# Ledger of designs, part 19: VHH binders against Tyrosine-protein phosphatase non-receptor type 20 (PTPN20)

Target 1, 254 residues: Tyrosine-protein phosphatase non-receptor type 20 (PTPN20), of Homo sapiens (Human) (q4jdl3r159to412)
Amino acid sequence: IMQEFMALELKNLPGEFNSGNQPSNREKNRYRDILPYDSTRVPLGKSKDYINASYIRIVNCGEEYFYIATQGPLLSTIDDFWQMVLENNSNVIAMITREIEGGIIKCYHYWPISLKKPLELKHFRVFLENYQILQYFIIRMFQVVEKSTGTSHSVKQLQFTKWPDHGTPASADSFIKYIRYARKSHLTGPMVVHCSAGIGRTGVFLCVDVVFCAIVKNCSFNIMDIVAQMREQRSGMVQTKEQYHFCYDIVLEV
Below, E stands for the ipSAE of ESMFold2; O stands for the ipSAE of OpenDDE; V2 stands for 0.75 times the mean of E and O plus 0.25 times the DockQ between their complexes.

## First folded at step 10 (VHH; framework vhh_7nfr_2)

Design B4 (at its last look DockQ between E and O 0.01; V2 from the best seeds 0.00; counts 0 for: pae E 3.5 > 2, placed apart)
Fold by OpenDDE, look of step 10:
Structure B4 (fold): chain B 254 residues (1-254), chain A 125 residues (1-125)
Amino acid sequence: as target 1 above (254 residues)
Amino acid sequence: QVQLQESGGGLVQPGGSLRLSCAASGFTFSSYYMSWVRQAPGEGREWVSSISSSGGSTYYADSVKGRFTIARDNVKNTLYLLMDSLKSDDTAVYYCAKEGSHTEYDSYPGYFDYWGQGTQVTVSS
């Protein structure tokens, strides 16, 4: 497993990060060193505006799985985030981070804090219709209104809340349930998956989701191959050796 | 048919205690994790506590840890929630919930399969 991980690091393809490195886009990145490839970045609108997000397509057993991997929104990029979600007709957001971890803001809350008051953005109004706090994750149901058109979109957010600041979840089963619930909830567009940087925990989610789908379909899978595909499209996917190992461990629990 | 019926709710003063019960029928009670979930007025549902099939493992939300105790009697097919040191914030409808199976073959199960009708708990001076 460790050898595989090391081998993956050696295969890091030189990608171009021109868009992410533009002076006007620098402040839209949570981390300076975590940028989308120009070739796979998610363009916003007709002008192809910038967001730190990548299209991820994984092929396994003849089936393609389609995701958007992205960083946790900054306060200044919340509107862009929702634009991305709606433009791609995504109905599920998987959030694998808390807002604050270890005293550091990892993600700005891009949703209403109350059922009673919507989040008012420049281009969107987000209503929290309902939520359920479970032992390991939170389910939020949103109605997102595009102000320009008045069109409303239903979006489900699933936030995993029990990934520690360091390491991997203590309960593999809880994360399995989380991923399965997300997949079950998916209806349209690419599933939007984010953590803080959009590469570590996000990568684990994508990998395990594909594996679970393969198992259900009685298809073979290769974790190294899956991760390699991801890294070709977003640098650093499955960021640490511990996370990579966790991908194997969690599969053994199924 | 699966049935869950909560009882034991009521009005209690802050610092008081209540014991909730949930009578289960229509399934092999001893084979499933059971949970309590509550919903305060104007809020969503909040997980409170869970107990393993055998009762050997218990889990609590941070908000109730040290105050609430979940228990079960598999002979009587009954789930309990002992609530001590009740606070105003504990005011809610409390639901008994059956967790889905934790088998390897569960593809995409819901977290909770069945819910009771709930019992009202009001903590007020």
Scores: ipSAE 0.837, ipTM 0.919, lowest interface PAE 0.4, mean pLDDT 93
Fold by ESMFold2, look of step 10:
Structure B4 (fold): chain B 254 residues (1-254), chain A 125 residues (1-125)
Amino acid sequence: as target 1 above (254 residues)
Amino acid sequence: QVQLQESGGGLVQPGGSLRLSCAASGFTFSSYYMSWVRQAPGEGREWVSSISSSGGSTYYADSVKGRFTIARDNVKNTLYLLMDSLKSDDTAVYYCAKEGSHTEYDSYPGYFDYWGQGTQVTVSS
């Protein structure tokens, strides 16, 4: 496992980070050195404005799995985040972080807190229609209305709340149930997946989702290949050797 | 300022031995995994070996297992690679590499954040 991870780390991948490195975009990045490739970044609107987010397409057994991997929204990028979700017709957001971990803000609260008061953004109004708090994750149903057109969209957010501050979950079962629920909930567009930086826990989610889809179809898979595909499209996906090992551990539970 | 400086490379005959050293400064050496990575001419980088922060765990690529020994001295802030039974395939520039902090996601996303200048090892008869 260590040798595979090191081979992934040492592979020289072609790609540029010019858009994320522009001075005007510096404050749109949660982490200064975790940036989307120019070639796979998710553009915003007609002018192709910047958000720290990457399209990821993973191919296994002739099937293609389509995601957006992104950072946890900043206060200043909440509008951009919702614009991205709506422009890509995504109906599922998988959030694999708590807002604050170890006293550090990992992701701003980009959604309305209560059923009574919508979140008012520059171009959108986001209503919380319903929520369910489960042992390991929270389900939130949103209706997002674009102010200029009145068009509305349903979005389901799934927040996994039991990833430990350090390492990986002790039990794979809860995370498996979370991923399966997210896949079952998917209807349209790429699945939007984020943690804090959009590469570590997000990478594990994508890898495991593809593996489970392969298992359901009684089809082969190669974790190293899946992670290699992700890293070609967003730098550093599956950030640590422990996270890489966890992908293997979770497969053994199935 | 983090600095890694390799030494001990050279020309050896097949079956020979060399000992590489990497002097580390500018960081708390004992807090990080350290690794050796090599690059042969015209080829990509190949991971060779890693050692845990305390030295309690060592890891080797299949190509060097049983022939190479990684060690560290946390008092002298020095990483070592003892290479024995050298083969022509071991010819490469050998780099010392430091594990990144990977904390708070404000660190560089690559697993290795600092590299030495490299030292040439040539195995030729």
Scores: ipSAE 0.369, ipTM 0.770, lowest interface PAE 3.5, mean pLDDT 89
ESMFold2 (binder alone), look of step 10: mean pLDDT 81; pTM 0.811

## First folded at step 11 (VHH; framework vhh_7nfr_2)

Design C1 (at its last look DockQ between E and O 0.02; V2 from the best seeds 0.00; counts 0 for: pae E 10.4 > 2, placed apart)
Fold by ESMFold2, look of step 11:
Structure C1 (fold): chain B 254 residues (1-254), chain A 125 residues (1-125)
Amino acid sequence: as target 1 above (254 residues)
Amino acid sequence: QVQLQESGGGLVQPGGSLRLSCAASGFTFSSYAMSWVRQAPGEGREWVSSISSSGGSTYYADSVKGRFTIARDNVKNTLYLLMDSLKSDDTAVYYCAKEGSHTEGDSYPDYFDYWGQGTQVTVSS
């Protein structure tokens, strides 16, 4: 397993980070050195404006799985985040972080807190219609209304709350149940998946989702190949040796 | 030189209140999130509360939710912690901590690059 991860780390990947490195966009990145490739970045609107997010398409057994991998929103990018979700018709957001972990802000609160008062953004109004708190994750149902047209969209956010401050969960069971629920919830558009940087826990989520789908369809899979595909489309997906090993640990439980 | 100076600690009865202050200098205070961290005798440091750079978002450990309030004044470069309904378990040295820059994604632990000297809070009848 470690030999595979080292081979992935040594592979030269073509790609440029010109949009993320422009001075006007540097404040839109949570981490200076974690940027989307120009060729796969998610554009915003007609002007193809910048957000730190990447389209990810993973092919296995002739089937394609479509995602957006993105950083946890900054206070200044909350409007951009919701614009991205709506423009891509995504109905599922998988959030694999708490807002703060170990005293470090990992993701700003980008959704309405209560059922009574919507989140007012520049172009959108986001209503929390319902929520359910489970042992390992929180389900939130949103209705997002575009102010100029009145057009509304339903979005389900699934926040995994039990990832440890360091490493990976000791047991894969809770994370598998979370991923299964996210896949079952998917109806339209790419699944939007984020943690803090959008490469570590996010990469694990995407890998395991593809593996589970392959098992259900009685198809073969190769974890190294899946991670290699992701890394071609967003640099550094599955960030650490421990996370890579966890992908294999999950297969043993499934 | 970054400096953080806590004050406002003391001896208080259970159920009492205290307000801690942290005077900051040597950096652009309004550009950084700030936190309170405490350390009871013989124990490791425990995160208490954090506030975003603008003050628009606040976060609390479960052990203090509903009892403690974090605030900041970006004009006076001061961080505050209002502590109500104090319990004996709240006895600790309370530190003001500045959140540092991150170099990698979400695999980094409790990253604070500067700490104050601490102020003692003692809750005893």
Scores: ipSAE 0.005, ipTM 0.349, lowest interface PAE 10.4, mean pLDDT 86
Fold by OpenDDE, look of step 11:
Structure C1 (fold): chain B 254 residues (1-254), chain A 125 residues (1-125)
Amino acid sequence: as target 1 above (254 residues)
Amino acid sequence: QVQLQESGGGLVQPGGSLRLSCAASGFTFSSYAMSWVRQAPGEGREWVSSISSSGGSTYYADSVKGRFTIARDNVKNTLYLLMDSLKSDDTAVYYCAKEGSHTEGDSYPDYFDYWGQGTQVTVSS
């Protein structure tokens, strides 16, 4: 397992980061060193505006799985985030981070804080219709209104709340339940998956989701191959050796 | 048909105690983890406590740790919640919930397969 991870680390991946490195886009990145490839970045609108997000397509056993991996929104990028979600017709957001970890803001609230008051953005109005706080994750149901058209979109957010600041979840079973719930909730568009940087925990989610789908379909899978595909499309996916090992551990629990 | 019926709710003063019960039928009770979930007025549902199928493991929300005790009697098909040192913030409708198998092929879209009708708990001076 560790040899695989090291092999992945040593692999040179071609990719350009020109868009993310543009002076006007630098402030839209949470981390300076975590950027989307130009070839896989998610363009916004007709003008192809910038957001730190990547399309991720994973092929396994003849089936393609389609995701958006992205960083946790900044205050200044919340509107862009929702634009991305709606433009891609995504009905599920998997959030694998807390807003604050270790005393540091890892993700800004991009949703309403109450059922009574919507979040007012420049181009969108987000209503929290309902929420359920569970032992390991939170379910939030949103109605998102595009102000220009009045069109409304239903979006489900699933926030995993028990990933420690360092390491991996203590309960593999909890994360398994979370991933399965997300997949069952998925109806349209690419699933939007984010943590803080959009590569570590996000990568684990994508990998394990594909594996679970393969198992259900009685298909073979290769974790190294899956992660390699992800890394070709977003640099640093499954960021640490512990995270990589955790992918294997989860599979053993199924 | 799966049925869950809560009882034991009521009005209690701060610092008081209540014992909730949930009678379960229509499924193999001893094969599933069970949970208590509560909903305050104007709020979403909040997980309170869970107990494993065998009763060997119990879990609690931070807000109720040390005050609430979840238990089950698999012979009687009954789930319990002992609530001590009740606070005003504990005021809610309390629901008994059956956890799904969360395995492949589970047809239930929600984390919990079935819910009771709930029992009102009001903590007020």
Scores: ipSAE 0.799, ipTM 0.906, lowest interface PAE 0.5, mean pLDDT 94
ESMFold2 (binder alone), look of step 11: mean pLDDT 82; pTM 0.831

Design C2 (at its last look DockQ between E and O 0.10; V2 from the best seeds 0.00; counts 0 for: pae E 18.6 > 2, placed apart)
Fold by OpenDDE, look of step 11:
Structure C2 (fold): chain B 254 residues (1-254), chain A 125 residues (1-125)
Amino acid sequence: as target 1 above (254 residues)
Amino acid sequence: QVQLQESGGGLVQPGGSLRLSCAASGFTFSSYRMSWVRQAPGEGREWVSSISSSGGSTYYADSVKGRFTIARDNVKNTLYLLMDSLKSDDTAVYYCAKEGSHLEPDSYPDYFDYWGQGTQVTVSS
C-alpha cells in the first residue's frame, strides 16, 4: 500500500495552472499551492469565470463516475460556488470538513444558519428547508433560487462532521454510511465534493464511492488506478499516505 | 410490520427527570442499533443518543452527555432514555428510531429505517 502511494507521488502529471495563477484569480484560492488544472477546471458562465474546482471523471469497469472536486468556499466565492452547483445541475454536495478546525477557518458558511432566514447572495437566495443532525454527519436540504430567473433548485448537502483534524476517522463504518447515503441521494449532475482544499478528504470520498459502486455491481476495482485517474485531473488527490491507507481499510470493512 | 411506540413524555420542571420508553415490534430488536432523536419546535431533527444491538456501546450528543442515559432490554424489546437534569433546551418531541443495517444498503434510503410517532417532552418552570 505504501509503495503504491509512493509510486503515485513520483508520477509526473502534465497540467497547467495558468488560470489559477492569474493575478485576478489568486484571491479566489484558499491555498496558493492547490490549484485546478486548466484542462479540468470548472468554468463559470459564458465568460468562463474562475473557481477553484475541477471536473473529475473516473472510469471503472466500463462505468464513468462524474464529480466536481472543489475547495471549501471563501466568503468572496460563495456566490461562485452556488453558480457552479446550479450550472452543473448538481443536487448533492458532500462536505467533508467542519467550518473551523483547530481554530482555523477551513470553509466559510455557504448556507443559511437558520430555517427562518435565507442566505442572501448577489445572484442567489438560499433557503434552508430542513436539516437533520446525525451522529456523524448533517443533512441539509436547500432551495436555491436564482434571482435573475426566479428558478428554484433543490440541493442536498451532506456534511461529515467527525473527521479529525489529524488522521482519519476513528470509525470506518460511519464514513461508509455517509458515502452510501450520498450516493443514494444523488440524482442529477456531478456530485460536488469538497473539504478544505478539495484534494485530501475529497479524494478519499471519491475513491471509496467508486469502490462501493464497483462492489455493488460485482465489478473489479483497483484503488491505485482510481487515485491515479483522479490525480491526472486534480493535483494531490488523496493527499496523504494515511488517507490512502484509509481507502484500503474501508474496503476491508465492506 | 415494524412498529415503534414511545411513551413517558410529559411536563417537567428544570432540573427534573424523565424516563422515556420505546416498545418495538415487527423485527428482531436485538439485532439492530437503536437511537433517540429529538425535534424542537421550528427546528430540524437532532440525534440524541444511540445504543448498539447488544447494548455494549452507547453514544451521546455533546448536549446531553452526562445527563442522559440510553439503555435497552432485548428480552422486552424496549428502548429506554433516562433523562436527568433536564433543561428548557431539552424541550422537544422525542422519537425512537431504528438504524439501518450496514449490510442492507439498498433496503432503506434513510439513516433511520423506522420512526416512532414521538413523545412530547416539555421542560418549563
Scores: ipSAE 0.901, ipTM 0.953, lowest interface PAE 0.4, mean pLDDT 94
Fold by ESMFold2, look of step 11:
Structure C2 (fold): chain B 254 residues (1-254), chain A 125 residues (1-125)
Amino acid sequence: as target 1 above (254 residues)
Amino acid sequence: QVQLQESGGGLVQPGGSLRLSCAASGFTFSSYRMSWVRQAPGEGREWVSSISSSGGSTYYADSVKGRFTIARDNVKNTLYLLMDSLKSDDTAVYYCAKEGSHLEPDSYPDYFDYWGQGTQVTVSS
């Protein structure tokens, strides 16, 4: 497993980060060194504006699984984040972080504060319809209304709350249930998945989701190949050897 | 058995001050980060503030920054929230929450490992 991870770390990928490195976009990145490739970044609107987000397409057994891997939104990028979700018709957001961990802000709260007051965006209003607090994750249901037409779009946000400050969970059971729920909830567009930087826990989620789908279809899978595909589309996906090992650990429990 | 008991809520006038307390038992309090979370009637929960296990680092939601102060006493196993310059929008049930990295039984749905029953804070409009 470690030999595989070392081989992935040594691979020299020929990607460019010019859009994320532009001075005008520096404030839109949570971490200066964690950037989307130019070729796979998610554009915003007709002008192809910048957001720190990457399209990820994983193929296994002739099936294609489509995701957006992105950083946890900053206060200044909340409008951009919702625009991305809506322009891509995504109905599921998987958030694999608490807003603050270890006293450090990992992600800004990018959703409406209360059931009474919508989040006002430039072209949309985001309403919190309801929420459910479960033992290991929180389910939030949003309705997004386009101001000009009154048309409505439903988004389900699933926030996993039990990832430890360091390393990986000792038991995979809660994370397995979370991933299965997220896949069951998916209807349209790429699944939007983020943690803080959008590469570590996010990479684990994507890998395990593809493996679960393969198991359901009685198809083969190769975790190294899945991670290699992700890393070609967003640099550094599955950030640590412990996270890589955890992907194997989770699969054994299914 | 982890227990968190909030107290110190009540009715105050706008611009007033209030101190909330949370008595903790059933775990090694000094080993865990602690938070305050609030919920207005009919609204979703809102994170308010967090404090590191030692008390050396504190963090606040933008809506309360500069007005609220979180503190802890690891000898008395007590978490505090000092609230100044209170506004009508601060009206809510305030919960003390224990942050953890450990899994909980599937039948116990929470955002944190444990939280208390809450204490009501009402600010007159």
Scores: ipSAE 0.000, ipTM 0.124, lowest interface PAE 18.6, mean pLDDT 83
ESMFold2 (binder alone), look of step 11: mean pLDDT 80; pTM 0.808

Design C3 (from C1 with S50R G105P Y108W; at its last look DockQ between E and O 0.72; V2 from the best seeds 0.00; counts 0 for: pae E 4.6 > 2, framework grips)
Fold by ESMFold2, look of step 11:
Structure C3 (fold): chain B 254 residues (1-254), chain A 125 residues (1-125)
Amino acid sequence: as target 1 above (254 residues)
Amino acid sequence: QVQLQESGGGLVQPGGSLRLSCAASGFTFSSYAMSWVRQAPGEGREWVSRISSSGGSTYYADSVKGRFTIARDNVKNTLYLLMDSLKSDDTAVYYCAKEGSHTEPDSWPDYFDYWGQGTQVTVSS
């Protein structure tokens, strides 16, 4: 497993980060060194404006799984984040972080805090229609309305709240349940998946989701190949050897 | 036919105590973890507490930790929630919830597969 991870780390991937490195876009990145490739970045609107997010397409056994891997929104990018969700017709957001972990801000609170008052954005209004707090994750149901057209879109956000400050979960059971719930919730567009940087926990989520889908369809899979595909489309997906090992741990329990 | 019936709710002053009960039937009670879930008026559902099938492990939401105690009696097929130091924010309908099987392949990911009609707890300030 370790040898596979080291081999993935040694691969030289051709890609450029020109959009993310433009001076006007530097404030839109949570981490200066974690950027989307120009070729796979998610454009915003007709002007193809910048957000730190990448399209990820994973092919396994003739099936294609489509995601957006993105950083946890900054206060200044909350509008951009919801624009991305609506423009891509995504109905599921998987959030694999708490807002603050170990005293460090990991992600800004980008959704309405109560059932009473919507989140007012420049072009959108986001309503919290319902929520359910479970032991390991929170389910939030949103209605996102574009102000100019009146069109609306339902979005389910699933926030996993029990990833430890360091390492990986000791129990795979809660994370397995979370991923299966997210997949069953999916109806339209790419699944939007984020943690803080959008590469570590996000990479684990994508890998395990593809593997579960393969198991259900009685198809073969190769974790190294899945992670390699992700890394071609967003640099550094599955960030640590511990996270890579966790992907195998989860699969062996299924 | 799985049935869960909550009782013991009522009107209590702040700082008071209540003991909720949930009578379970139609399944092997001792084989499943059980939870309490609450819903305040106009709000979403909030998990409150969980107890393992044997009763050996208990878990609490931060909002109730140190004030609530979950227990079970596997002979009487009854789940309990002892609520102490009640606050106005504890006002809600409280549901007894049975977990589904976590280990079966292709199981529906609904964390709770059955719950009752609930019992009202009102903390009047």
Scores: ipSAE 0.170, ipTM 0.637, lowest interface PAE 4.6, mean pLDDT 88
Fold by OpenDDE, look of step 11:
Structure C3 (fold): chain B 254 residues (1-254), chain A 125 residues (1-125)
Amino acid sequence: as target 1 above (254 residues)
Amino acid sequence: QVQLQESGGGLVQPGGSLRLSCAASGFTFSSYAMSWVRQAPGEGREWVSRISSSGGSTYYADSVKGRFTIARDNVKNTLYLLMDSLKSDDTAVYYCAKEGSHTEPDSWPDYFDYWGQGTQVTVSS
């Protein structure tokens, strides 16, 4: 397992980061060193505006799985984030981080705090219709209204809340349930998956989701191959050796 | 038919105590983990506590840890929630919830497959 991870680390990935490095886009990145490839970045609108997000397509056993991997939104990019979600007709957001970890903001609150008051953005109005706090994750149901058209979109957010600041979840079973719920909830568009940087925990989610789908379909899978595909489309996916190992551990629990 | 019936709710002063009960029928009670979930007015549902099928493991939300105790009697098919040091924020309808088996593909990944009607707990001076 560790040898596999090291082999992945040694692979040269041809990718350009020109868009993310543009002066006008620099402030839209949470981390300076975590950027989307130009070839896989998610363009916004007709003008192809910038957001730190990547299309991820994983092929396994003849089936393609389609995701958007992205960083946790900044205050200044919340509107862009929702634009991305709606433009791609995504009905599920998987959030694998807390807003604050270790006293540091890891993700800005991009949803309403209460059922009573919507989040007002420049181009969108986000309503929290309902939510359920479970032991390991939170389910939030949103109605997102485009102000320009009045069109409403239903979006489900699933936030995993028990990933420690350092390491991996203590309960593999809890994360398995979380991933399966997300997949069950998925209806349209690519599933939007984010953590703080959009590469570590996000990568684990994508990998394990593909594996679970493969198992259900009685298809073979290779974790190294899956992660390799992800890394070709977003640099640093499954960021640490511990996270990579955790992918294998989860599979053993199924 | 699976049935869950909560009881024991009521009005209590801050700092007071209540004991909730949930009578279960229609399934092998001792084979399933059980949880308490609450919903405050105008709010979503919040998981409160969980107990394993055997009763050997218990879990609590941070908001109730140290104050609430979950228990079960598998002979009586009854789930309990002992609530001490009650606060105004504990005001809610409390539901007994059966955890899914998670073994059958068709039931996954629903967290809870059955709910009681709930019992009202009001903490007020």
Scores: ipSAE 0.744, ipTM 0.876, lowest interface PAE 0.6, mean pLDDT 93
ESMFold2 (binder alone), look of step 11: mean pLDDT 81; pTM 0.816

